# Designs tried in a protein design chat: VHH binders against Phosphatase IMPL1, chloroplastic (IMPL1). Part 10

Target 1, 311 residues: Phosphatase IMPL1, chloroplastic (IMPL1), of Arabidopsis thaliana (Mouse-ear cress) (q94f00)
Amino acid sequence: VLSEVSDQTRYPRIGAKTTGTISPAHLLEVVELAAKTGAEVVMEAVNKPRNITYKGLSDLVTDTDKASEAAILEVVKKNFSDHLILGEEGGIIGDSSSDYLWCIDPLDGTTNFAHGYPSFAVSVGVLYRGNPAAASVVEFVGGPMCWNTRTFSATAGGGALCNGQKIHVSKTDAVERALLITGFGYEHDDAWSTNMELFKEFTDVSRGVRRLGAAAVDMCHVALGIAESYWEYRLKPWDMAAGVLIVEEAGGAVTRMDGGKFSVFDRSVLVSNGVLHPKLLERIAPATENLKSKGIDFSLWFKPEDYHTEL
Key: E = the ipSAE of ESMFold2; O = the ipSAE of OpenDDE; V2 = 0.75 times the mean of E and O plus 0.25 times the DockQ between their complexes.

## First folded at step 2 (VHH)

Design f1 (framework vhh_8h63_2; at its last look DockQ between E and O 0.03; V2 from the best seeds 0.00; counts 0 for: pae E 15.0 > 2, placed apart)
Fold by OpenDDE, look of step 2:
Structure f1 (fold): chain B 311 residues (1-311), chain A 120 residues (1-120)
Amino acid sequence: as target 1 above (311 residues)
Amino acid sequence: ELQLVESGGGLVQAGGSLTVSCAASGFTFSSYAMGWSRQAPGKERELVAGISSGGSTYYADTVKGRFTISRDNAKNTLYLQMNSLKPEDTAMYYCATTYRKGSTLYYEYWGQGTQVTVSG
C-alpha cells in the first residue's frame, strides 16, 4: 500500500512553527479586527459615485487605500505598539527589532475597486520571524447594488476559515479538470511575457485560466476549493503574506514558481491544491528558470533591513 | 539574450578609489535606467546609485558625495566611481536595469556582481 505521501510533506511548510510569546488566538483576533476595520472603510467608499475622469478615479482609489491602511494601522498599533509594519501605502513603520512583521494591503485589486467590479480585498498578515503566523482577508463580493463581504482567516497550524467555517482546497487531480488563476503586474517586462505564455498554455490544457486582478482574493479562492491554483510574478509581501497562509492551512501547497521554498519576500509564487502542484511545476518551473538565465532578478525584496528571520 | 557583466572589483585600502564597470548587451542600453546595488555578507541588498536613461542620478545617503554613477551609451557600459572608500563599503556590487513606479525603484535584470573589498 504505497502510502500516498500527503502533498503537505512534499513541499516545505511556510507557516510559522510558533507564534512566539503571543497566543495564536490573540494574533488571530487582532488580524481579523484589523482587516475588518479596513474593510469597513472600503465598504463606505465602494458605494460612492465615481468620477468619470481617470484622475477622479485615481483619487478615489488613493484616498480609499490610505484611509483603509490608516484604519488598519490604528488597530495594529493599539494592540501591538512595538510590532513592525510593512504597508503598501505607508511603507515600513516601526523597529526591526520586533519578531513580528505585519504585511498589509489595504485594498488589493484597486482596478476592480475603481470600476466597481467584484474581486478585491483587504489583506492583513502577520509574520513571526519571517514566517506567516496569522492572516485575514476580507473579500468584497457581489457588485453594485449588492455588495457584501466574505472573510478568510488562518493561524499557522490552526486551519483556514471562511466566515468562521473550516475550508479546504479541492481534490482535483487533473489539470484538464482544473480552474486556474493568474495575475499580471503593470510592467510589461520579460516576466510578464513569460506569464502570458503560461497563461496561453494553461488555457489550452485546463478548464480555464482566470485573471481576476487581486492576488489575495485569488489565493483565497484556491483555499476555498473553487479554484485549483494561482501563480504570479513580482508580488510584494503585503500581496502574499495572508493568502499563502490561508492556502497552506486549507491543505494546499505554496512554493516559488521554480519549485523552491517560498518566502513572502520572493518575487514569484505558486499556490495550488497540492495534488496538482507537480504538474503545474512541469511547465512553470522551466519558464521561470529561463527568466533566471536571462538575468531576471529573483532575489528577495521588500524585506526590512535587520528584521530577524528564520527562513 | 540580455547580459550584464560587472567588472573592476578588487581589494583596495581605506581611503582609496575604485571604478567598477558593467558591460551591457542584448538590449537597447540607452533606453533603460540603470543602477548599482550592493550586498555585504550577512546583510540585505541595498541600493547604491541609479541613473535614468536621460542621465539623472540618485544616490544612497551612505555613498552620496563619494560615489559617482555614469553611463556611456556608445559603449553600452555603466560605471560606478567610488572614492574615499570605507571598510563598510565592502560588498558584492551588482549592476541592474531599473524602472520606477512612483517613488519605488525596481530592479529587473541583474548581473553576476563584482566583489569590492576595502581593508581597514
Scores: ipSAE 0.014, ipTM 0.306, lowest interface PAE 8.6, mean pLDDT 91
Fold by ESMFold2, look of step 2:
Structure f1 (fold): chain B 311 residues (1-311), chain A 120 residues (1-120)
Amino acid sequence: as target 1 above (311 residues)
Amino acid sequence: ELQLVESGGGLVQAGGSLTVSCAASGFTFSSYAMGWSRQAPGKERELVAGISSGGSTYYADTVKGRFTISRDNAKNTLYLQMNSLKPEDTAMYYCATTYRKGSTLYYEYWGQGTQVTVSG
């Protein structure tokens, strides 16, 4: 049944076609080590007291985030001294002529971390000429008295793994049987309001919509096949770079929320198990077009001026 | 590198007006929500006014109707027009951008501030 297959190839791949001069295996080893090293910092912090002043809790979050980033940067710089790094705290560092750009989220899900709610992660992705080449996300699970981790990884063309085992998106083919995920930013603007309406509408037609609070975790849950889709407006490259490759390598689809070809520097993302992608876009794309008509900026952001990219 | 440089502060008499501005560089200004915060001597910092990338505004109750936030995306500049100033408005005023970490807001960047002093 060839007509049914042709629909699944309509979304361009977002992963790199090659990893350049560095082999996929080598990139994977370093990206996993970087993510795990950051996660060791976070693991040490999960057992610290939280019944402290608000300032003390804010400092714990900030100190953990900075220490995780520093640990990740040390791994990357030791292995690749001239690679370009886009970090949340340190901006852009490294050789501007490098084909490799590391997008690092040293603590995704900071409110969850502060509360000990078990949905947060360390997320490390590396781009080759603008396209994801390798990725790793270390997810924290279990919660107080039971903390543990699991590691998601992918290379472009190499498939997606969780704890070394191949994973695949779900085969769910109807929205009414889907478990969906979304997220909301802190700013209560037009994009936020639009997504509240999408949230409401999808709760009417699906098995449910989760708001879990960690973008990298949400995408990994789609890749694992335990949820069917995740969308969000206005994420930064470090929020998305690893998760999108992991979803794609698990057999999923990745686009902007208007349905266009996704770049890590875009301001919206829709990931799914693939087969549901067109059905989800039937509602999500018009909502996104309405935001554009209201003047919400969806142009690329955080792309370094000197960083070479390819389509 | 992200830079926020405030200017326009000074001494003004109660009931007067003052405009402070913030020159932004090192990021795509039009894409960020921006805001003004203030810190008076011996007090904690408070968010005074905010403006989204799309132009939607927020004001603290203490300044509603007296202060107006605006932005000029072509000049990468944020403004705060302060009217009917009161002595309790005396503070260091900071231009800020809001940075989201994951799905929550935890990190803010602000400049070195500009002093506004309102004399009785």
Scores: ipSAE 0.000, ipTM 0.197, lowest interface PAE 15.0, mean pLDDT 86
ESMFold2 (binder alone), look of step 2: mean pLDDT 81; pTM 0.800

Design f2 (from a4 with R35S G50A; framework vhh_3k1k_2; at its last look DockQ between E and O 0.01; V2 from the best seeds 0.00; counts 0 for: pae E 16.4 > 2, placed apart)
Fold by ESMFold2, look of step 2:
Structure f2 (fold): chain B 311 residues (1-311), chain A 121 residues (1-121)
Amino acid sequence: as target 1 above (311 residues)
Amino acid sequence: QVQLVESGGALVQPGGSLRLSCAASGFTFSSYAMSWYRQAPGKEREWVAAISGSGGSTSYEDSVKGRFTISRDDARNTVYLQMNSLKPEDTAVYYCATTYRKGSTLYYEYWGQGTQVTVSS
């Protein structure tokens, strides 16, 4: 498509051009099943006691994360035995030359889960030749005494859904009326410090900036239209792969925080309702360029050498 | 009580072979992925190889592909690194590790104490 080529100079689409040899419907079905199966494991754990020893709480989080991952992987392997899985430390898990790479966060927002704070999710994304092809996020809502879930999903070119209903980003066209979201990693480095400055500045000019603690949830809230933007430095592919496709398929924009074309293997992301994207970049891009001038590399982190991409 | 113990490091001639072992105890992580890392003098620690919990998936850093083989023995709760065609550049302390994927804010990571491999005459 010539229009996609002519659009690549500012906000190129980040989703795959095709779902490859697997139909969009089939890939979506499996990615949703994987996410829901993992979420069933997490749901079994949400009502377990939190007022226990600190070691016991850490074990609850670890056991839940492990069990959710095992459940998700069983679904993926049963349906697509030759697909690859992105592992910890950036390697590929799998012995095939498949074009499909799964980026899975079996429990996004582990601190929130540990506290029973209702902002965490299971996030499952699958890439085709390096670009998101299908995604599902199962978000936990309600909190103690009323836990529930809702399911976000998307395929490249197929739109975004929440519980089967089409969703769209908001139409808010002024930062002064926007609700914004950001997050901070566990390392307090120059990127963290820069984002603290961004956080402070945006609280002065917007309706507020939230720090909710679950990247996939934050991006789904942008896609749903209840928030206008989300940004964060130093995320990993499994934090972003599902959420970015869901935002894009809901009509939003996705870039690096310097405004460049986003890849799931990059270490920065800005998603928004689209219309606000240039205004947000007016402040965020210079801050990001300043970090790069200090030698901080935000590109192609975790890109596996053994995985074929079209990036 | 999580424990990873490497063994088998030695002085080896160039072109020689060596088998490293990593014994795991005090946890159920033998069903999770295991990795080998190495740290040469004056260099950062770098990833070498990984094997899935099932043992069906392996991966290798480019410079060791075809020379090193990672494997696991479920009965002994042990991960191995078979190193063939050793070069002086392979001289390093070798560590085994296992990591859990947690999310953006918290994860668990366990490391062994390391075993020295020296490739020289």
Scores: ipSAE 0.000, ipTM 0.125, lowest interface PAE 16.4, mean pLDDT 84
Fold by OpenDDE, look of step 2:
Structure f2 (fold): chain B 311 residues (1-311), chain A 121 residues (1-121)
Amino acid sequence: as target 1 above (311 residues)
Amino acid sequence: QVQLVESGGALVQPGGSLRLSCAASGFTFSSYAMSWYRQAPGKEREWVAAISGSGGSTSYEDSVKGRFTISRDDARNTVYLQMNSLKPEDTAVYYCATTYRKGSTLYYEYWGQGTQVTVSS
């Protein structure tokens, strides 16, 4: 039996205890600017005609992803030339000797983007020695002919903001009154099947489970208090780094789906309003443990070699 | 602020019964699993029993199975431990704790001050 002395936090905090030698305000400024700059690229692309062919859509998505990431990288490099970067499209850029690792998803929710369906975002997070220090997510809202954005941001210990206003998770304390969110990867393996069963189970006992298609957006909705929880297997660091900090700073809880301490390099994530977290884990954790027993890999992944972490 | 306050500890004879209570405050009690723990003199603290947030599942240490019953009253924010057929080896300070489970492992984050249970002839 492991006992943890809690300082009023129910679960170990995942946010960085310090932002190192860079001020939290400066990190936040650059993170917000980076996400905004990427979002401007996406905004220009979102109104372009969609080709009917699959190839045409793929090209639009790819071009937009690359252009957004390039724009974000320029901002980061201009301000912090020595920082390490982990981008979805560009991979690892920089020297692993840096304590700072930027996790960038230039376009989270590519399927939604391709179809002009709302719920996609630009997600930028920066880690200090492996722990999220600052984050910004620019969510695209509305739809065709009425596109707009909503900006989420957070620093470790600084709270979470939406459009510059403080936000908080909901106080919903019953699963039967909760709106939940989940996501699915493209591989239909045992993890997929397990999550489908969880989806079914929680759909039966909650007010509903949404499948929106963008992890960063889903987490931000929990932080905003309009949903009570989000969980998913096999997300990458750039999918989670920003969202998990925003949820935590909004007063929510973040763990692995087995209930363990979360790292952005984990292959499972559960975020919630905190209050419901134990109840959710009663169902989610056994399912996750069952996957482990079947030999499914839950080891850390996408951690840059030689990157120093205090996890 | 989270507070847990245990009560009900007493001196009892072997074979006797005792009911412990733990009053919780400062959090949404019904959302969390709860456990009882005990620490005997010169021994490490050991897990005794747990009950899920929903109250639908309970678990016990092998040495107390069939004798102890954990229950909860969410309306009163209280968890109970009914102890029957008490033995001298049950002598300990009993603690309640907020609990979550990871596989077969229980984790505890908030503790009460404990209540003394003494079983002696």
Scores: ipSAE 0.000, ipTM 0.207, lowest interface PAE 15.6, mean pLDDT 90
ESMFold2 (binder alone), look of step 2: mean pLDDT 81; pTM 0.814

## First folded at step 3 (VHH)

Design n1 (from a1 with K98A R100Y Y101W S102E G103S S104G Y106T F107Y D108E; framework vhh_3k1k_2)
Fold by ESMFold2-Fast, scan of step 3:
Structure n1 (fold): chain B 311 residues (1-311), chain A 120 residues (1-120)
Amino acid sequence: as target 1 above (311 residues)
Amino acid sequence: QVQLVESGGALVQPGGSLRLSCAASGFTFSSYAMRWYRQAPGKEREWVAGISGSGGSTSYEDSVKGRFTISRDDARNTVYLQMNSLKPEDTAVYYCAADYWESGYTYEYWGQGTQVTVSS
């Protein structure tokens, strides 16, 4: 059996039901080429000295990020000159009249990259009318002296692959046997303190909670079945667009942290292996509702002005 | 230096077949992924088919899947597009493209195109 449909029946699927006039296979070829091209730029920089001054290290990160983004943009523009592109920090390129929106993170996990810690990625997703249509993430593994990559990909309705092999989420059915992942934003507000309490709660009842520092990697690890769940407040569309489709196509579940239907423009994400999703929401959803009562804004963000969506 | 030359374009009846060839010179052909694109009058250029540098993977635009087959002969530095069950909608100039990554740069080369016309 290649997949279990029942793992996805409890929560609405987020993947696009159609990709219009451009096939999912064509979108996948271009999204894979784009992610691979960006990753080749990043690979050129992984062995550069890390004992440089703080100023020089910051320049290395910025230069690598910019060069990776430029390489990805060239691939997308050459193949789809009229598509809309949303880059890191909300930069928009193209015409909002396009049904296709590319969400690009040219270097996810910049702190990890800066230190040579092996948890960072290039992430490229494409949406059709607001819904994920195709995705690729190139994860960097190994670390100093043994750098390598592993490539994740998915199309809406097409399943998820890692290095060309079909993958699926784990079948772990108890939180007590789960390995969980989360992340924390740089702003120490009520959402940050709430997630620290969730971190403490879940650490006490599970096999452990990891904080690896790259959202796309974290979601791919759930899709691969080596972790059971990932959640985080205040992620941007470029942090999530690829990873959420890869999780869903691997048989996982994707919702907001209040349990509602997810959009890449939402400010929270909970991904899981599906079977644990209700148990995770028992703790996470009330905490998220409490944040709303405290005035934390969960409205959609970074959706390009006038971009047409079927959310 | 680098050159891609397409050939095989012709006038053919609906339901007919054609094989396009693209002869490459001036680079290490076996290292490059090869692609076919087409451009119909008044339309943007669209991707049709692709084949990896190893020849191990192929991909196709949905409207041609099952009708077109891409292949390569690295000994002859040539990529082919076998087109079967041709439709009037397949009328376009067909372009060959090659791409390769090295030293932080993507190398991309294009041919001048070959005209395919499908009509009775």
Scores: ipSAE 0.000, ipTM 0.122, lowest interface PAE 20.2, mean pLDDT 86

Design n10 (framework vhh_3k1k_2)
Fold by ESMFold2-Fast, scan of step 3:
Structure n10 (fold): chain B 311 residues (1-311), chain A 123 residues (1-123)
Amino acid sequence: as target 1 above (311 residues)
Amino acid sequence: QVQLVESGGALVQPGGSLRLSCAASGFTFSSYAMGWYRQAPGKEREWVAGISGSGGSTSYEDSVKGRFTISRDDARNTVYLQMNSLKPEDTAVYYCAAKRYGLGSYTWEYDYWGQGTQVTVSS
């Protein structure tokens, strides 16, 4: 297990301090195999015809999502038959008393995939008692005529890798020099309106804000150092579990959008290069507190009823 | 096992109102976002309205904004679509659908679907 001291002394680390009886290296081997196996299924589908009718397009996306999920589940179950799995498509499966919860997004960025836009991923994270232990994200790049992938991975305390090379967040220390990322959920409520205003404010003071449409990709870009921050309201565990660990292990900071300690079951995330985190919170935290005062629910969600956590 | 059952479809005069209901069973209803879709003869299935499980937020297709209202009763595992100022163009089979993550207009994002209920707007 690694030291509890980190470069992010201002914010609590979210990564698991221990992984119990299964080593971080063993969890990493399986999480990488699972993500790679799902990505092979997705790669087979990237050049299939895109029918603009909802029926043809929805069948392609649904079939690809389900096939990717089945491939990932087979890898996880073959290696850890007693673990609990939370998949976007499959719901909850496995032993509800397990300390290990696999959070699987077999196709993050389904709209992008449907259009052949090169910003989607397979995301696999495993939690130990509610805290991220190991993660892998396979990002799809290039787009039509030049599809390729890059693989991100991390273990709690082990650092973050991209295609086997160690990565780190950027050292950018001013918002005016930052490239920022956000996303918008499908719900058009006060949180949506508030984030549109944050988008406007940050666009005016930074080098720009991107909306790419795949949370796991967005977080990996922060970890890689090609963007300084990502924030979004209403993300689910499978959207965040892998990406947040990869950011933290690359030296970044992870909190709720009110600045509080993050868990994978929280409804908001702010990730950054660490240095900019307090500057971002100066604008984001008051907006988030205002949403709470308006009755927007930020309680934990999608945590399996029987899953024991050390949050 | 998992089941969505729509009801309330009928023949209505232009300008009239209808309330559709969808009874859900076999899953944790309160953790699912619910949506209504419709399909007219010879047309693709189109999204009409959605309601979140967690936040109580709603979203609507532009053509129905101000006329239709989606709501839910988690104690009864039921989602409703109140349709006012009905037009002949609203004639379709209406389907309810459920998904675990937030609202969306794309059919591939929904996990469960009902069998549909026919709404006809005609004089």
Scores: ipSAE 0.000, ipTM 0.211, lowest interface PAE 15.3, mean pLDDT 86

Design n11 (framework vhh_8h5u_2)
Fold by ESMFold2-Fast, scan of step 3:
Structure n11 (fold): chain B 311 residues (1-311), chain A 123 residues (1-123)
Amino acid sequence: as target 1 above (311 residues)
Amino acid sequence: EVQVVESGGGLVQPGGSLRLSCAASGFTFSSGSYAMGWYRQAPGNQHERVAIITSGGSTNYPDSVKGRFTISRDNAKNTGYLQMNSLKSEDTAVYYCARHPYKWGSDYYFDYWGQGTQVTVSS
């Protein structure tokens, strides 16, 4: 076992080992319907006039986000009236005794949506006892004059699909040949400064680092094999729940940015094609440990009170 | 016309308590999916989030204040609060409240920062 560990590092799977009384296929059917229904609301709004004043754009974004959320909630509640739901604003709806927690982001990449920039998504994941069980992400592509979508989905142990086709992470085995992705939160604190230094360092040693602005899209791009890795500090459960399962089921690796076992309630994520994961952690993990030593809080967050987890 | 205004700051001894208020005007929380947050900035330090409360009532705190600070919201009064207990000298900062129209972790920063209220913990 020591030789196995020394030869190649493996990372624990995060997907649910069972889904209880509801089959993975049934969960998948409902997450896909929920994500599609939210995406239909967003698609109706993509060509609405963009008032470039901050006030007008803000209203369009909040109205679209709320309408998408309401549509998704209706689908989930109609199918599973007693399940627990965690919305994008951390709002909790439903029965805390439920083993099933729906993590929804009705409009991921709101700044991109506001500008008509084609990188935003509707993201719906469902957890069983804290572990991702099924997921769907509807990505918006094309932009003005040619809007379209592609749909990503996965179940724990079932593999990952894009528009019904099996997908797999890339086989890129060198950072110097990698296309990497990261993101930055709204607060310019020590985590932001640390990630800016990581961005600078990785830009110098890779083919480039992208900042696209939608976490669910970024993770789906890793799963699709068109980027090798995505990392970010301080993502919330609704930012990650669907995308991390899609990456894992496409053959990728998912950990915290310190290399520890990932939970949807953790405040950092590193996803990759697996092969590059140890090389990325070699640089990222020390930076993350330094942030902990400086007092940055990486305790679990947005886990609903009394929600039972098997993390 | 749309604004948030902080109040309740002051000088307090270590171990003391203060309650900050954030009054919203020109909008109603029920008219939108608004989260509210409290942020602070001490001299020489970066600004940091102290507390956030979502439209659904979920709260979040950094370890530095968890267990000592409590954020709450009164939609009927259109006001947010920060109850600060067991204050330490390290809590000395200007405290700001902000409206978040939907997401606070996206790259859509924030709107309607208040002017701030000074909290000084000293004897």
Scores: ipSAE 0.011, ipTM 0.356, lowest interface PAE 9.5, mean pLDDT 86

Design n12 (from d1 with D100Y R101K Y102G G103S S104W W105Y; framework vhh_8h5u_2)
Fold by ESMFold2-Fast, scan of step 3:
Structure n12 (fold): chain B 311 residues (1-311), chain A 119 residues (1-119)
Amino acid sequence: as target 1 above (311 residues)
Amino acid sequence: EVQVVESGGGLVQPGGSLRLSCAASGGSISSGGYYMGWYRQAPGNQHERVAIIYYSGSTNYPDSVKGRFTISRDNAKNTGYLQMNSLKSEDTAVYYCARYKGSWYFDYWGQGTQVTVSS
């Protein structure tokens, strides 16, 4: 039940307060089915021969991404034909008057998938009036010769699960004992340079910083309690929608990298185990404010035209 | 499925200019998290990235073409461009455009357009 979830009162909660006319349980059922269906497509592709040419690897990635997206879209459309869908591959599909927006990444960590490196996922989140309502991420683990999956899910107020078991963020209360994660994106701008400086600084004061290459996996690892924090500039809604809800429902904190209230359409995210959040912001927030002072735009992005939000 | 068609190649003398176009169909050139780039391949050489434009509008170029090539896009026409100035004989190659999802190996490549720089 909703009242059993950990109350994170220090930072504004991002999860939807209500899910409208569709129950959280029904949203969860469809989100899980959608993510599982996409993951089955990806699993069939993990053992396919990889061409050593750039075009050959790109073709496998492209074909797998499109097939996974098509499988996910079929599940969503069969269950909710009038909902709005924001998919990375397909862009925007459906009724912009819908309160429900599905944010789909059919293959998060495409470079890792191309190389057979075991850090990629299928990520499906659904928003109600701009706020995460339900989420599922299917993580690929093991790698060549031993591929398997790990399934994460959450509903707003319902808690977070991994393979059907309740999960919670770690209780680590010192940065010196923390394992941190970040990513850099592909644009080499001031945000990239600033995050390289943060990476260097946090590497020096923590147990280490990982750059694993799949945002949904990184957030799920924070929710699972095997890492204490993840942050990145310039993530898109499909990179974040599922993972941020899973972190929050596992008892974690989610903000922008300036410490402000997060929305899925923001251009920075900091997720943590909650107790370390203020300590991380002591370094991250000034760096982010400096980027704003340099004219870097942190306004909302990728919000579909006419999609109504209660952010 | 997103398809891209390159055009605008041809024969030019050293110091000349060409503007390549990449028309996309079946999906937007700038849709979602996608960004676009231009690559070239000369006979006997590996593929080389010569320009990239990210969704944010940021651009990146290798030293070999920096200051001479400019990448741009027109979202209303669903078309990307590569303006090539001060062309050199070593710029002779087939030029390809690609739409990226955020992976060096994730490309939607067209059939290419030949650029020949010779006197």
Scores: ipSAE 0.053, ipTM 0.544, lowest interface PAE 7.6, mean pLDDT 87

